# Ledger of designs, part 7: VH-VL binders against Jasmonate-induced protein homolog

Target 1, 185 residues: Jasmonate-induced protein homolog, of Atriplex canescens (Fourwing saltbush) (Calligonum canescens) (p42764)
Amino acid sequence: MASTQAMGMTEQQKKSVDEMVEKATNMGVNVQAQNSAVVSMINQTNVSMTFNENHNWSGSVVGTGYPKSIPTKQSRQFIHQGDAKDGSQGAVVYYGSNANGEPCGWLLAWCAPTNVTPTKPNRVYVDCGAQSKFDTISWDTIKAKLDVGPATTNFTDVDTETTIAAGVTSTGSFASVGAAFGLST

## First folded at step 2 (VH-VL)

Design i15 (framework fv_iluzanebart)
Fold by ESMFold2-Fast, scan of step 2:
Structure i15 (fold): chain C 185 residues (1-185), chain A 121 residues (1-121), chain B 107 residues (1-107)
Amino acid sequence: as target 1 above (185 residues)
Amino acid sequence: EVQLVQSGAEVKKPGESLKISCKGSGYDFTSYWIGWVRQMPGKGLEWMGIIYPGDSNTRYSPSFQGQVTISADKSISTAYLQWSSLKASDTAMYFCARTQWELPHYYFDLWGQGTLVTVSS
Amino acid sequence: EIVMTQSPATLSVSPGERATLSCRASQSVSSNLAWFQQKPGQAPRLLIYDASTRATGIPARFSGSGSGTEFTLTISSLQPEDFAVYYCQQYNHWPYTFGQGTKVDIK
């Protein structure tokens, strides 16, 4: 669904993030100490979505990795551990379908620096539309857009009637990244 | 017994329609994607597409988009591969295989025995 | 589309000898690589998954190694029943792709 710039995680998403942090800690990941991004994605489309691609500028996914599928109307989480110099900077692309059954993609990119300052803030960049849009991704172009991006954003592709909203905030221990992959209809 | 059982061999003429099946048993059908693989005579394996039976979400390989239709009926644990109009170049062995749907990057652990499709005048 | 390239196309070895098969990905697939064995007239049989984990029931002579873009399947002491075509397959990115196969001939 389209967003009026009001964005937040659902109560179920918040609970799922807490459960993911606990699970990762039990696997030996020190989420609180290691400049991690904990990413929660909700699928607001009418069908399941599938993982297509990731890109790392700094850091790497840990624990169970990127969710292969996100069920319709449900959320899935992953943890991306930052490196000591540049923190957690990465992107994911999921594929699904719009209301007309046409193949579509949703792209989420985030930047959670090792030390958040006014000149090095948390940032997100989002894009969505026809699946073919993501066959020719220039990661350098995405990075340039991410580097000047806001901490919260949304986008609607009018041609496919797809939407995406995302935000990133510091919790004092890690960066919390939320994204909603949706339809404008 | 956990198995995928495919329909029997088919002999068809160009222009005819065809629908072949892959039936899962002994497991939760909606916990796995079903994929279809083509093997032309004397050649290697190529992915055609996958379907999640729980909501019929499909993904096609670019070479097969628009060439075939993949569908599933979860009530009878069966996936299908369909052609509206067969060509001689569709002569091949067709395999179905499953992969765990929710786990990231899961391998194809169970395969059907294959369905031989022969298209000739 | 990730292109998987296998080498050699054909490998002729005597029973009891070591066979080494290579698989290269055009971009990183992490450890999300499987090896399949196919005998004439049969469905592919999963041998190795996650680059190095042997599937249930697969003899210890089969082993896999590698990560990223370079992968190897080793058969430490080739048996007559190992005459087959071997395929690598990545499941890291859609579309999933196979290599073109390596045919292992018993000399």
Scores: ipSAE 0.005, ipTM 0.576, lowest interface PAE 10.6, mean pLDDT 87

Design i16 (framework fv_iluzanebart)
Fold by ESMFold2-Fast, scan of step 2:
Structure i16 (fold): chain C 185 residues (1-185), chain A 124 residues (1-124), chain B 107 residues (1-107)
Amino acid sequence: as target 1 above (185 residues)
Amino acid sequence: EVQLVQSGAEVKKPGESLKISCKGSGYSFTRYWIGWVRQMPGKGLEWMGIIYPGDSDIRYSPSFQGQVTISADKSISTAYLQWSSLKASDTAMYFCAREGVTIFGVDYYGMDVWGQGTLVTVSS
Amino acid sequence: EIVMTQSPATLSVSPGERATLSCRASQSVSTYLAWFQQKPGQAPRLLIYGASTRATGIPARFSGSGSGTEFTLTISSLQPEDFAVYYCQQYNDWPLTFGQGTKVDIK
């Protein structure tokens, strides 16, 4: 199939993820990225989001590091350089607020193996909800979910009315990851 | 061609109301922020506020909160800046400008497309 | 809010010479900094975004550098059409803020 489709993702989320994947691809080509995940994130919430934490299973962020903030309706990018054996596998958590001003968090995890195969594909995992949900993260649990994750995914937390969508695709020797952090209202 | 076209110059008296416009064309109007910038005669640029026309999310600079009203009508791709009661100190050039990213990964940040400006003169 | 400070206020340069303009942020803006050119009677024109990326159609003589709190705009060989006021602007945080401007004038 020429394109991938995620069940439950809105048309707006599909377009936003596709645009972010394109931005990541253009950045990766421009910097001649190798064995890396190039990540582009858009903040579709009504307030600025702030970087809270990251986790590395393999590889590490390079350059200027993770964007410290993502202003409302804007996108930010980073490059995560994979290690030679296992590639780029990591996660980021950003904090912000929902429509009611309640503190919320958004989590994006990705896996971009050094050698992509049908049994070791590029994959993403997402989660969002109340900020307190991310104060006690089990990284082993997240990794287990990521390891069986799809190339395109979304999640909506009904209680906080927050949503997140993401996708990953290979572009030559790097992976392009796009994510949209948003509200379901 | 991507462009923003603003309404013409205005000459007003203190206490009068005014609404000026900024019309976008050549791009998806609902997918970009439109900001308003004031420039007093002989002075620098001051950011006033910004609107996302897709959902009318409006943000004001603290210096301009309560002084002006920003709005947009997405059906005609037009943003507005409005005063209920003008003061002599509102005499300035007012610019609208687009902020954001284009689709297909061509990124322009800050204010990449500007209107020609609307000169507002408030005098007795 | 993030305060942007430009120096010098006025820079007198002869055509063909190099001009270097400075911009400082009161706190880190990473690389989310833009430079604008404004000529008398005209709207501002975007020159540089992301601290160092030239906007479409901007001549190679314009270059930007810096990250964090200190930024520079360099014009390598000033042309007559380059005499203008230049503004830096951070877009890392809200509210968006501009520097007070540097006027590049004929010596």
Scores: ipSAE 0.000, ipTM 0.484, lowest interface PAE 15.5, mean pLDDT 87

Design o01 (framework fv_ozuriftamab)
Fold by ESMFold2-Fast, scan of step 2:
Formats: structure tokens, C-alpha cells, sequence
Structure o01 (fold): chain C 185 residues (1-185), chain A 121 residues (1-121), chain B 106 residues (1-106)
């Protein structure tokens, strides 16, 4: 069933990810972020999304933490401070609903190494679908997928008609991560 | 100092309505979730649900969804737990607890003193 | 829903004894929190995210574990440690507690 999923980002997803990367960059510059992933997420669904969980492989969130809620059609940001050895590597899961009111989840994972090289680049991994998909997450499995992931990615779950797109870009002393949580309808 | 102060004990008959409250002070009320945890006589703790006071977004344990309503009034820093029709099985101690999160999601860092609800004919 | 089973269900210890309580989940969980409910009181947070002590909690309390098995240890139990200990699993809804472990001092 690979033929039913989008292989590349739509024009709208690319525009949304680029806008979120820009928001992350502006935030990072304004707070003089260093050795961090600055993350900006937009909720393009029809209802508010609620923070469900996170995972840290390296580093930790700072400030007021992860946004508890992302209102419909709005964006929220956070800063994840990297450690000296491995940088910022983490994941967040938000819950919401699809167009039919069914409970759904969106997962964003990122890797922003302290020193970016061709063999240790910035990476993202995304997933979305029914909320039950995220009842018990194998973080080792997610990490394995993240470790070979690209700098920009997207996924569409045909069953729930949910979509997610993300990108990561280095901006001097920090990485800018942009993500769009949405519906394919 | 952070404090959660709950309303006093209630004695009710089956079929009656009831609303109990939890007032937060000493912190930014809209910056934390407020949760409700139930403890039946001689039993352990059971999570009922919670609310984000900043936008009134709620999460329920499916066991209690439709049986109770969780709400909050951010203008007076107070969260509520409400029953439209009480049953004898609702007899329990009810705690409110502040939901703190950072790395792993929600934990309960401050608890109210509890509200004892007794439902008997 | 993730079910949490605590062992033992109750124990009796002498002041100065080492106490070990375990919490087993039916499915792998990211983090585990521990609470103490003293007789007639509200629960209080002891340990969060498996191994971090909450503010004001004595260093005789420690937590460990990952996956499905977590442990709470009291290195030298004191009279004030009497009560029921509860584990609570990660952020996923519904939040669930273990059935409790009653600790009595003999």
C-alpha cells in the first residue's frame, strides 16, 4: 500500500514547513540559542491538539517546556538544549482528531548533532495516524528510523486521512526544526 | 507557595447533582493542567481526567467519560468536577492534583486535601 | 490500558531495614512516577521519571528501572515512611496507578 502515500511534500506542506523553519530561526536568533534545536509546529487540523508525551535521546527541553496545547490553525514553539557530546535528539507526540472526529496522533522526532557532518547530519522522522498507534511506542525503533532519516520528510496515513511534514536546517549555532501537523482532506 | 484548596465534604442521595471545587493559588493557574483522582473506600488511586485551564481542553479516563464533567474558571483559579446524577458507587475521596510536565508528560507535584463524597439513601 | 502490578501488596519492616517495592507494567512504558500516601493524608510525589527525587525527598529514597520493570528502594526505613506507595505510568492517556504497596513499621 506504499502507492497510496505521498512520496514528496505537497506545495502547501513545503510552504508550511518553510514558514515554521523561519519562525524557529527567528526565535533562536532572538534568544541567542546555542547547541539547541529550536522547534516550531503548526496545527493545520480543525481542532486543538494536546501534548501527550516526549522522549529524549540526548539533551532536554528548556524554559516553560513543551506547549501543552496547539490551537487550531496556530503555531507553537519550544527550545531543546543539546548536550555537549550528541547534541539535541528528541521526539514529541501530540493528540487531536481527524475530519471525522476520530482520535489521532502526530509524532515528530529530530536529531541535531553538536557538530554537523556528512556522516552525522541533521535529521527528522515523522509519523501519524490513529491514536492507538502511539499507545506503546518503541523508542528504539523510532531512533533507528531517525538515524537514517532525511533533513526533510512527510507522511500521510490514508486510513485516518492525517498528514505530517517536517524539516530541519542548521543556522549557525543552533538547528531550526519546522513541522506541520495536518489532514489530507 | 503553591496551594490547592478543595471544597468541603458532601453527603448526598442517589440521583442528586453535585459540583465540587479545587482552587489553586501561588502559581500561574493557566500554566498547569488540573487533574482529578478518585479513591474509593479502602481502594487505591484512580485517574478520572484533567483540564488545561488556558483553553478548557479536557482529557478523560473513558471509564468516567459521560458520567462526570470537568471544567475550570480561570478568572477565579478554580477547577470543578460535576455529576448530573450521583450513584452510591460514587462514594469516594476525590483529590485534585496539579499536572506538571517537562520530559515525560504529566506527573502530580501538588495535591489538594481531598473532598469526601458520601452517597447513600 | 496499561495495567501496573506492584509487589509486594504489603510489607512489615523494622526501622533501619532496606525496603524494595517493584512495579511491573503490562506494556513497555517510558517513565514511572512514585507517590507516598501517609495515613489520613493526600498522596505526595516521591520520585519522578523513574529515578529523580522530588524536592524535599530524603536521599534514602531511590528509584530505578526501564521498560516494564521499575523499582523503588528505601535504604534505611524510618517510622515516618509508613503509608501506601503507588507507582504511576507515563503521560499516555489514560494515566494509570498501581494497586499500592502498604508499608508498616513493626
Amino acid sequence: as target 1 above (185 residues)
Amino acid sequence: EVQLVQSGAEVKKPGESLRISCKGSGYSFTSYWMHWVRQAPGQGLEWMGGIDPSDSYTGYNQKFKGRVTISADKSISTAYLQWSSLKASDTAMYYCARGYYDSSGYLFDYWGQGTLVTVSS
Amino acid sequence: AIQLTQSPSSLSASVGDRVTITCSATQSVSYMHWYLQKPGQSPQLLIYDASNRASGVPDRFSGSGSGTDFTLKISRVEAEDVGVYYCQQRSNWPLTFGQGTKVEIK
Scores: ipSAE 0.000, ipTM 0.460, lowest interface PAE 13.6, mean pLDDT 86

Design o02 (framework fv_ozuriftamab)
Fold by ESMFold2-Fast, scan of step 2:
Structure o02 (fold): chain C 185 residues (1-185), chain A 121 residues (1-121), chain B 106 residues (1-106)
Amino acid sequence: as target 1 above (185 residues)
Amino acid sequence: EVQLVQSGAEVKKPGESLRISCKGSGYTFTSYYMHWVRQAPGQGLEWMGGINPSGGSTGYNQKFKGRVTISADKSISTAYLQWSSLKASDTAMYYCARDSGYSYGTWFDPWGQGTLVTVSS
Amino acid sequence: AIQLTQSPSSLSASVGDRVTITCSATSSVSYMHWYLQKPGQSPQLLIYDTSNLASGVPDRFSGSGSGTDFTLKISRVEAEDVGVYYCQQWSSYPLTFGQGTKVEIK
C-alpha cells in the first residue's frame, strides 16, 4: 500500500509506532500523541531513496530521527512530536532517481495542529522534480504554501516524470500523515 | 570509517570519582544514540543505559539509575559515563556502542574497544 | 525484565561443522539480535532483527525464530568463528543479553 489513509494505519504500522514510542520513552522522551504526527512514506520509485534534509516550524522528530533510506517499493515511518500550542509542522526532502536514472527529489511538508479547527486545519504541501530544485530551499516560501494548503494533495513534475501524493488526517491520538513518492510512468 | 575510541584503563579506590569517554568519528554524532554496556570479569554483557546526543535525553537500566551519569558533548562527538563514588563491584570492562539509528529497534554497531575499570582497596 | 537463556553454554566444533545456538526468552519478543565476542575483543554484530545479516558478515551465518525461541546457525564453522555468542532483545526495557555460548574449535 501507498500510504496511511484517513481510516487509519495498518496493523504493521501500529506495531511500528508502538515500538517507536517504547524506545523514545525509555530514552527519556515523553511522547504526547495528541500533539504528534506519525509520518508514513512509501517509495514507489525503482530505486532506494535517501534522506536529504528536514525543516521544523513547530516540534521535532522523535527518537533517532528520520529514516535514512526508504528501499524501493517499501514504507518507512517516523514520529514528529509537536508542541502544545502549534502542534506538528515540518518538512522532509528525500533524494532518488526517476525512470531515466536522473537525480530527483521529493519534498513533503505537513501541518497537524494540536487542535484542528476550520481556521487551523490539517494541511500538506508537496513538490518533486530535479534534485537541483532542492539545492537551495526557501523554507519561508514553503511555509507560505503550506499555510494555505489542503488536507490532501498531489503533484506531478512533467519534465522529470515524478509524482508525489500526500494527506493528513486527525485520529483519536496521533495525526496520520501519509505520502507516496513516485514516478508518473 | 565509523569508529568509536574510548579512554584508557583506570585503576581506582572505592569512594573515588571517575569519568570515562567514548569519541565517535566518521558519522554524524547527533544522528545516533550512544549506549554503555558493562561486562564484569568472566561474565556476560549488561546494558547500562544510553543517550541521545542531539537533545541530551537519557535512559537507564534501573539497576544503574542514580549510580552513574551518562552525558555527551556533541561539539567534540564524545559521550561520557561517570561515577561520583566508585565501589569494588564497579570493576568491569565498559563498552560504548552506537545505536542502530532506527527509531524502533535497538542493536549495537559499532562497539568501542572497551575501557577496563579496576576498583580495589 | 526479559531473561534470555542460551543453549548450549559451551560447545566444541571442528572446522566445517554445522553449529546451532538457541536463545529462549521468558516472554515473547518480536526480534532477536546476535553478537560474537572474539577472545580479547569487543563484541561485533552478526544478525539484527532475527534474520538480517550485518554488514560484512559472511553468509554462513543465519538467524531465525519467533516468539520465545530463536536460533543462530553457522553452516560451516571456520577457525575465526571462535568466541562467545550473545543474543539480545529490545522488545522490553531494560535491554537484555543472553548469558553467552562459548564456541571453541578443536
Scores: ipSAE 0.595, ipTM 0.841, lowest interface PAE 1.6, mean pLDDT 91

Design o03 (framework fv_ozuriftamab)
Fold by ESMFold2-Fast, scan of step 2:
Structure o03 (fold): chain C 185 residues (1-185), chain A 122 residues (1-122), chain B 106 residues (1-106)
Amino acid sequence: as target 1 above (185 residues)
Amino acid sequence: EVQLVQSGAEVKKPGESLRISCKGSGYTFTDYWMHWVRQAPGQGLEWMGGIDPSDSYTGYNQKFKGRVTISADKSISTAYLQWSSLKASDTAMYYCARWGSGSYYEGAMDYWGQGTLVTVSS
Amino acid sequence: AIQLTQSPSSLSASVGDRVTITCSATQSISYMHWYLQKPGQSPQLLIYAASNRASGVPDRFSGSGSGTDFTLKISRVEAEDVGVYYCQQYSSYPYTFGQGTKVEIK
């Protein structure tokens, strides 16, 4: 079956999501159960990015966990299994460098409710900039912004010349979350 | 510099066990699948299977499933291909090759080991 | 399993000739890759995802195609291009290679 993926994902990312779902299913993970979010991140920067931290408001990562590294110009995927009440709501922060070699961070947060309705839609929130911006994260502040966020968003930090774009959509089997971590230069 | 270094040539008799290795260097070993490709004398390339070293998940060509075991030890960046009981038809050159499901090369095998020649004869 | 058929199975070319190799699949292919195995050497990646040259590959090599039919071209063959060329599909398990096209240079 052809997968319905988040808008803006490359054909490479869509294939990688299909492979991740197949791999997880073969390992005994039911990606359709408990409204899983299948997250694909592409590193459009010139250096490798490294996983820094995550936060869970509801649900938890399953299978192989969060990718520890996203090599330059490649995508990596993970599956976040939602809980029965609130679905999948989480965030990840990856570190890397901008075009000037300055340490930078990229933050992706998503909300994929157990039952998507007009009052409980799919949402994303993104942020990027200097790595120091993420040394002390207020998860309550991020959650407040996520709770009123759109299903598709992008942000550019002018000071560091970093960008991030993300979207989330329901496939009928799981929520597809796509994100691009990049540079504005 | 990315490099895949395989173990040396082997000469075995039918029924013997064997394990050959492929050591990766110059990259993060757990970021890429390691595949095994065989080439029988005078023949073409045949995909045998592969492993994701980050979680030891394996995929096999059904032709080889149950006949070989693919494994990896991420602490020493080494993948293995093992036979419990060799047959004369296992005589071939065995290559390891790197790829990733989200790789820049769309799943292509971008780096290859030098090959391990396995000869099985009585 | 998806079967890949290459044509021709072998060819002999003179330096400077244009060489064309085709790969036909029994089903539509998502990604087709091409490899070159020079005599006594490991295979090396030449073209990935139908039309993209791998790092370090000379621009005389090009790939094209989609669906079930793919083509590899060498615009002006050089002596170092001798070897066996393989197509490889990345669409479904098990991943398969074509039977190979042997290119000899005179």
Scores: ipSAE 0.000, ipTM 0.473, lowest interface PAE 16.4, mean pLDDT 85

Design o04 (framework fv_ozuriftamab)
Fold by ESMFold2-Fast, scan of step 2:
Structure o04 (fold): chain C 185 residues (1-185), chain A 122 residues (1-122), chain B 106 residues (1-106)
Amino acid sequence: as target 1 above (185 residues)
Amino acid sequence: EVQLVQSGAEVKKPGESLRISCKGSGYSFTGYYMHWVRQAPGQGLEWMGGINPNSGGTGYNQKFKGRVTISADKSISTAYLQWSSLKASDTAMYYCAREDFWSGYYTGMDVWGQGTLVTVSS
Amino acid sequence: AIQLTQSPSSLSASVGDRVTITCSATSSVSYMHWYLQKPGQSPQLLIYLTSNLASGVPDRFSGSGSGTDFTLKISRVEAEDVGVYYCQQYHSYPPTFGQGTKVEIK
């Protein structure tokens, strides 16, 4: 049984998320990513992470698609083109290992509406833990949590000693999403 | 062999239009961002802008925004830099260079064209 | 935009000398790339992401640094190393280059 715990971001997580948001912003400006979420993820674990699954509530990934792997201590990016009405709403799951070599997963979900308002803001939802936690995902449950989520969030799974932090902000005509996948050890 | 081949030198008068080209070969053209980098006589390197050939999305250095247009034709693996009205200050060597970007890196411009010298004089 | 300032602007070295070139940014960046432009040639990538050697680049070249200060070193300069060296960042949009360091061999 996994223990869930709400924790504030560490200074390193704040720095990492901010740097990933900036990287997403730089890419989005360069490719003129209109009505998109530009997502930058950094792997702060000790091993490579592998793409496992994605889900689209609105919009879809474009270009070269989701990065198949994120090497240790490196970042990878993708662009998720939003639909005209509801914008970009999606999720990705990457698999890897914790400090003990146990199989673990990291989940990032984002909501970047076409028209951001106080009642329809940018949102993120994150989760991490044992790989088995993500073998069968209820996307309806994830969406319900995302729909009331904040623009910046983090989570630490005490049982696996894994962490994840993420943030999203509007940048002109697109949203910049930054995430850090890591370990609490 | 990965290669970028640019069009030949140009001599133009102020007010004239010009389009120069950069043709990629030996790699997946749509997998790499294409940059345009300028070098005025005796000066250093200056980034002008770039394009994602897959999407057609462009980015510009604000100094050149509205002064030049960057485009690409992925069916012939060719990127373009275009002026509607040249100025004497546009006299420079123009380089194209590719960069891997969507794999999570701006990993540096690893392959460069040979350069196109543009001379604008009255 | 982040401005990059290189030091020195020029230097003259003897074959076998250690050469050090520095690049200072007006704001912190996570990495720095380095290029060499030999006389009459296009620029070529030497170092990417601060410390990684580009393909075909001899191991006498090395890069280091963090924050606002980055360094390129040539452990034993050779005659073919003449040219202008440029640092370049793309941590922050737009990408910017340093003004260049001219290296001449005696």
Scores: ipSAE 0.006, ipTM 0.476, lowest interface PAE 12.5, mean pLDDT 87

Design o05 (framework fv_ozuriftamab)
Fold by ESMFold2-Fast, scan of step 2:
Structure o05 (fold): chain C 185 residues (1-185), chain A 121 residues (1-121), chain B 106 residues (1-106)
Amino acid sequence: as target 1 above (185 residues)
Amino acid sequence: EVQLVQSGAEVKKPGESLRISCKGSGYTFTSYWMHWVRQAPGQGLEWMGGIYPGDSDTGYNQKFKGRVTISADKSISTAYLQWSSLKASDTAMYYCARHYGDYVGYAFDIWGQGTLVTVSS
Amino acid sequence: AIQLTQSPSSLSASVGDRVTITCSATSSISYMHWYLQKPGQSPQLLIYGTSNRASGVPDRFSGSGSGTDFTLKISRVEAEDVGVYYCQQGSSIPLTFGQGTKVEIK
């Protein structure tokens, strides 16, 4: 037994999230990111994932925007520039398939305040499952769950055998968000 | 091997319509942005716009918005650049190019051979 | 739109010379890409993301820079390096290229 896992994550999920957080941190340092969430996502499913939808509570994506696809076993990154008052708060939804070829979705939401404090910390919220779950998203409900969320989290949907894990860490001038979209099989 | 093959050279008169094509092979066509870059005789490179074939999302250089249409048919892995009414100033070499890079913005790793369009009376 | 200005606009070098091309942007950019267009050919990617060599590109090519000033260097130019070099920024729409630097070999 090597080390303690966070929030029920497997060792592989913890490793993947940490690697994505590190990739996000390196990108943020290279671009001298300020008041931003730098996000790195890895697709650990067997097929390419396609960008479906985003939502902004605070701030907006910059540069080339959200990656339109994440090929199987590869990672993609984006930067979400925060506003001066509330920082970067947003969400993305990607579509793909599970091991049985059924349409599935993965949702990542993050909150990276302009000034991180114990009462306003960095947070993530994740969800995954059948694609139909994301046909009518209640963004108010997602926001309510995000607002009480931890800095690291995971979720497994037993019915579709899909999983998602994520974490967020401040680097001083920006937040690094790492996420792993996967299968539980 | 990843390859972009463009349609052949065109000679047109002002006012005529034209559509040129760029066919991708050797990769998943719907997973990469395809861009159009022009080069007027003796001049440098100029970005016109691009399309993501997976959902037909487009971006245009405002200089060309409304003057050309960029489209794609994912069933045959082909992107198109179309003019409704050509002008002499449209005389140029037109390249299609595939987007490359994880997080570094739009770079172009694979280029078509080019389509020469000559518009004169 | 972000304008890119290359310097010099042209140069003539001998085989084995060090060649340096600069690209200046009117606004700070995160990453610069570099292309070579050989006579009669399509452009080819040399450097992406400021400092990464594209597949198959010899290690005599290197890129560096940040903010508004970026540089492409050829440590020991060879005859096959003749052509027009272009810088390109890829993060701000419209995407823009520099005017080009013509490199001729003596």
Scores: ipSAE 0.007, ipTM 0.483, lowest interface PAE 14.7, mean pLDDT 88

Design o06 (framework fv_ozuriftamab)
Fold by ESMFold2-Fast, scan of step 2:
Structure o06 (fold): chain C 185 residues (1-185), chain A 125 residues (1-125), chain B 106 residues (1-106)
Amino acid sequence: as target 1 above (185 residues)
Amino acid sequence: EVQLVQSGAEVKKPGESLRISCKGSGYSFTNYWMHWVRQAPGQGLEWMGGIDPSDSYTGYNQKFKGRVTISADKSISTAYLQWSSLKASDTAMYYCARSGIAVAGKYYYYGMDVWGQGTLVTVSS
Amino acid sequence: AIQLTQSPSSLSASVGDRVTITCSATQSVSYMHWYLQKPGQSPQLLIYDASNLASGVPDRFSGSGSGTDFTLKISRVEAEDVGVYYCQQWNSYPYTFGQGTKVEIK
């Protein structure tokens, strides 16, 4: 079943994110003062997940880049640094398998604006299901859905019995984005 | 006195392995990142990567990732840059330089404030 | 990667002249540093975080700028200021340097 972590980051995930922000700061990357997103992902499936693709609407990944793999029951993080005008807006897609061993994908998109206001808030959009769903992604469609998305969300694909939950919260000048890629069984 | 002292000049042939060093003194070695910056003959400065000696976490310029290895031994306050197989294009001056971290809840972005004297690496057949 | 372009690529000045060097980035940079490499020496930090004078650096050096455009100024150049000046962004990996500005004294 969906994890209790579905509505936000766990204490362990927050500690991991804090360590990553500290390491980036040691390298001179000011994630506290930049319009950036620190993204933490937990794989709650029974197999390892692999990075498939990303999309940037504004900003770009920094440091060590997107994690190549997220081992089963583990978390991985990355930093996405926003531009001055629009902040951090991006998406990632990871592939894995459901409980029946069928190929599946999980998509996380986020929007962390430079200046968070009631009319321009932090947003997330998520999707999951059969891997084939993500063979030809319409990034314009994803962007349209993200642009009206909430700060916390979840989705379950009943056909594949996959689930995904995500949230975004401002912490000082950077946004903390958490996502759980999982199964509904 | 805060100082970074690098190993001496090296003359190598293509295909040979090499490890050069940078020893810090006069400061807490694990409180600063150590960076490697390369300068080919007659060219400008190029950042290769850096390491946090406290946990050996590394960041690389993708151009050099897999081509070199950056490591550190905090017990002797020394950082290393290593090649398994040198190429003639590795001929350059190699500098180490430190950068600061968060101090007392504040983040200090002082750039690379202390540099080693450089290690000249010449690779020719 | 953020590309930095310096202008001019080289200049010749007389002792006492004002020297101005600019650095333009392909995208907005929050932290820009300036270094001087004197002939035969290691680089040395001059300015950190756009406008802060590094320890031991004479106050004739100053930095300014934000966003994509940054400037280094020497109010009254001295003979010992000969060398190559580099801007360097500390915003994201890979950290990048400008191509350098060679300053010679007549």
Scores: ipSAE 0.000, ipTM 0.456, lowest interface PAE 17.2, mean pLDDT 83

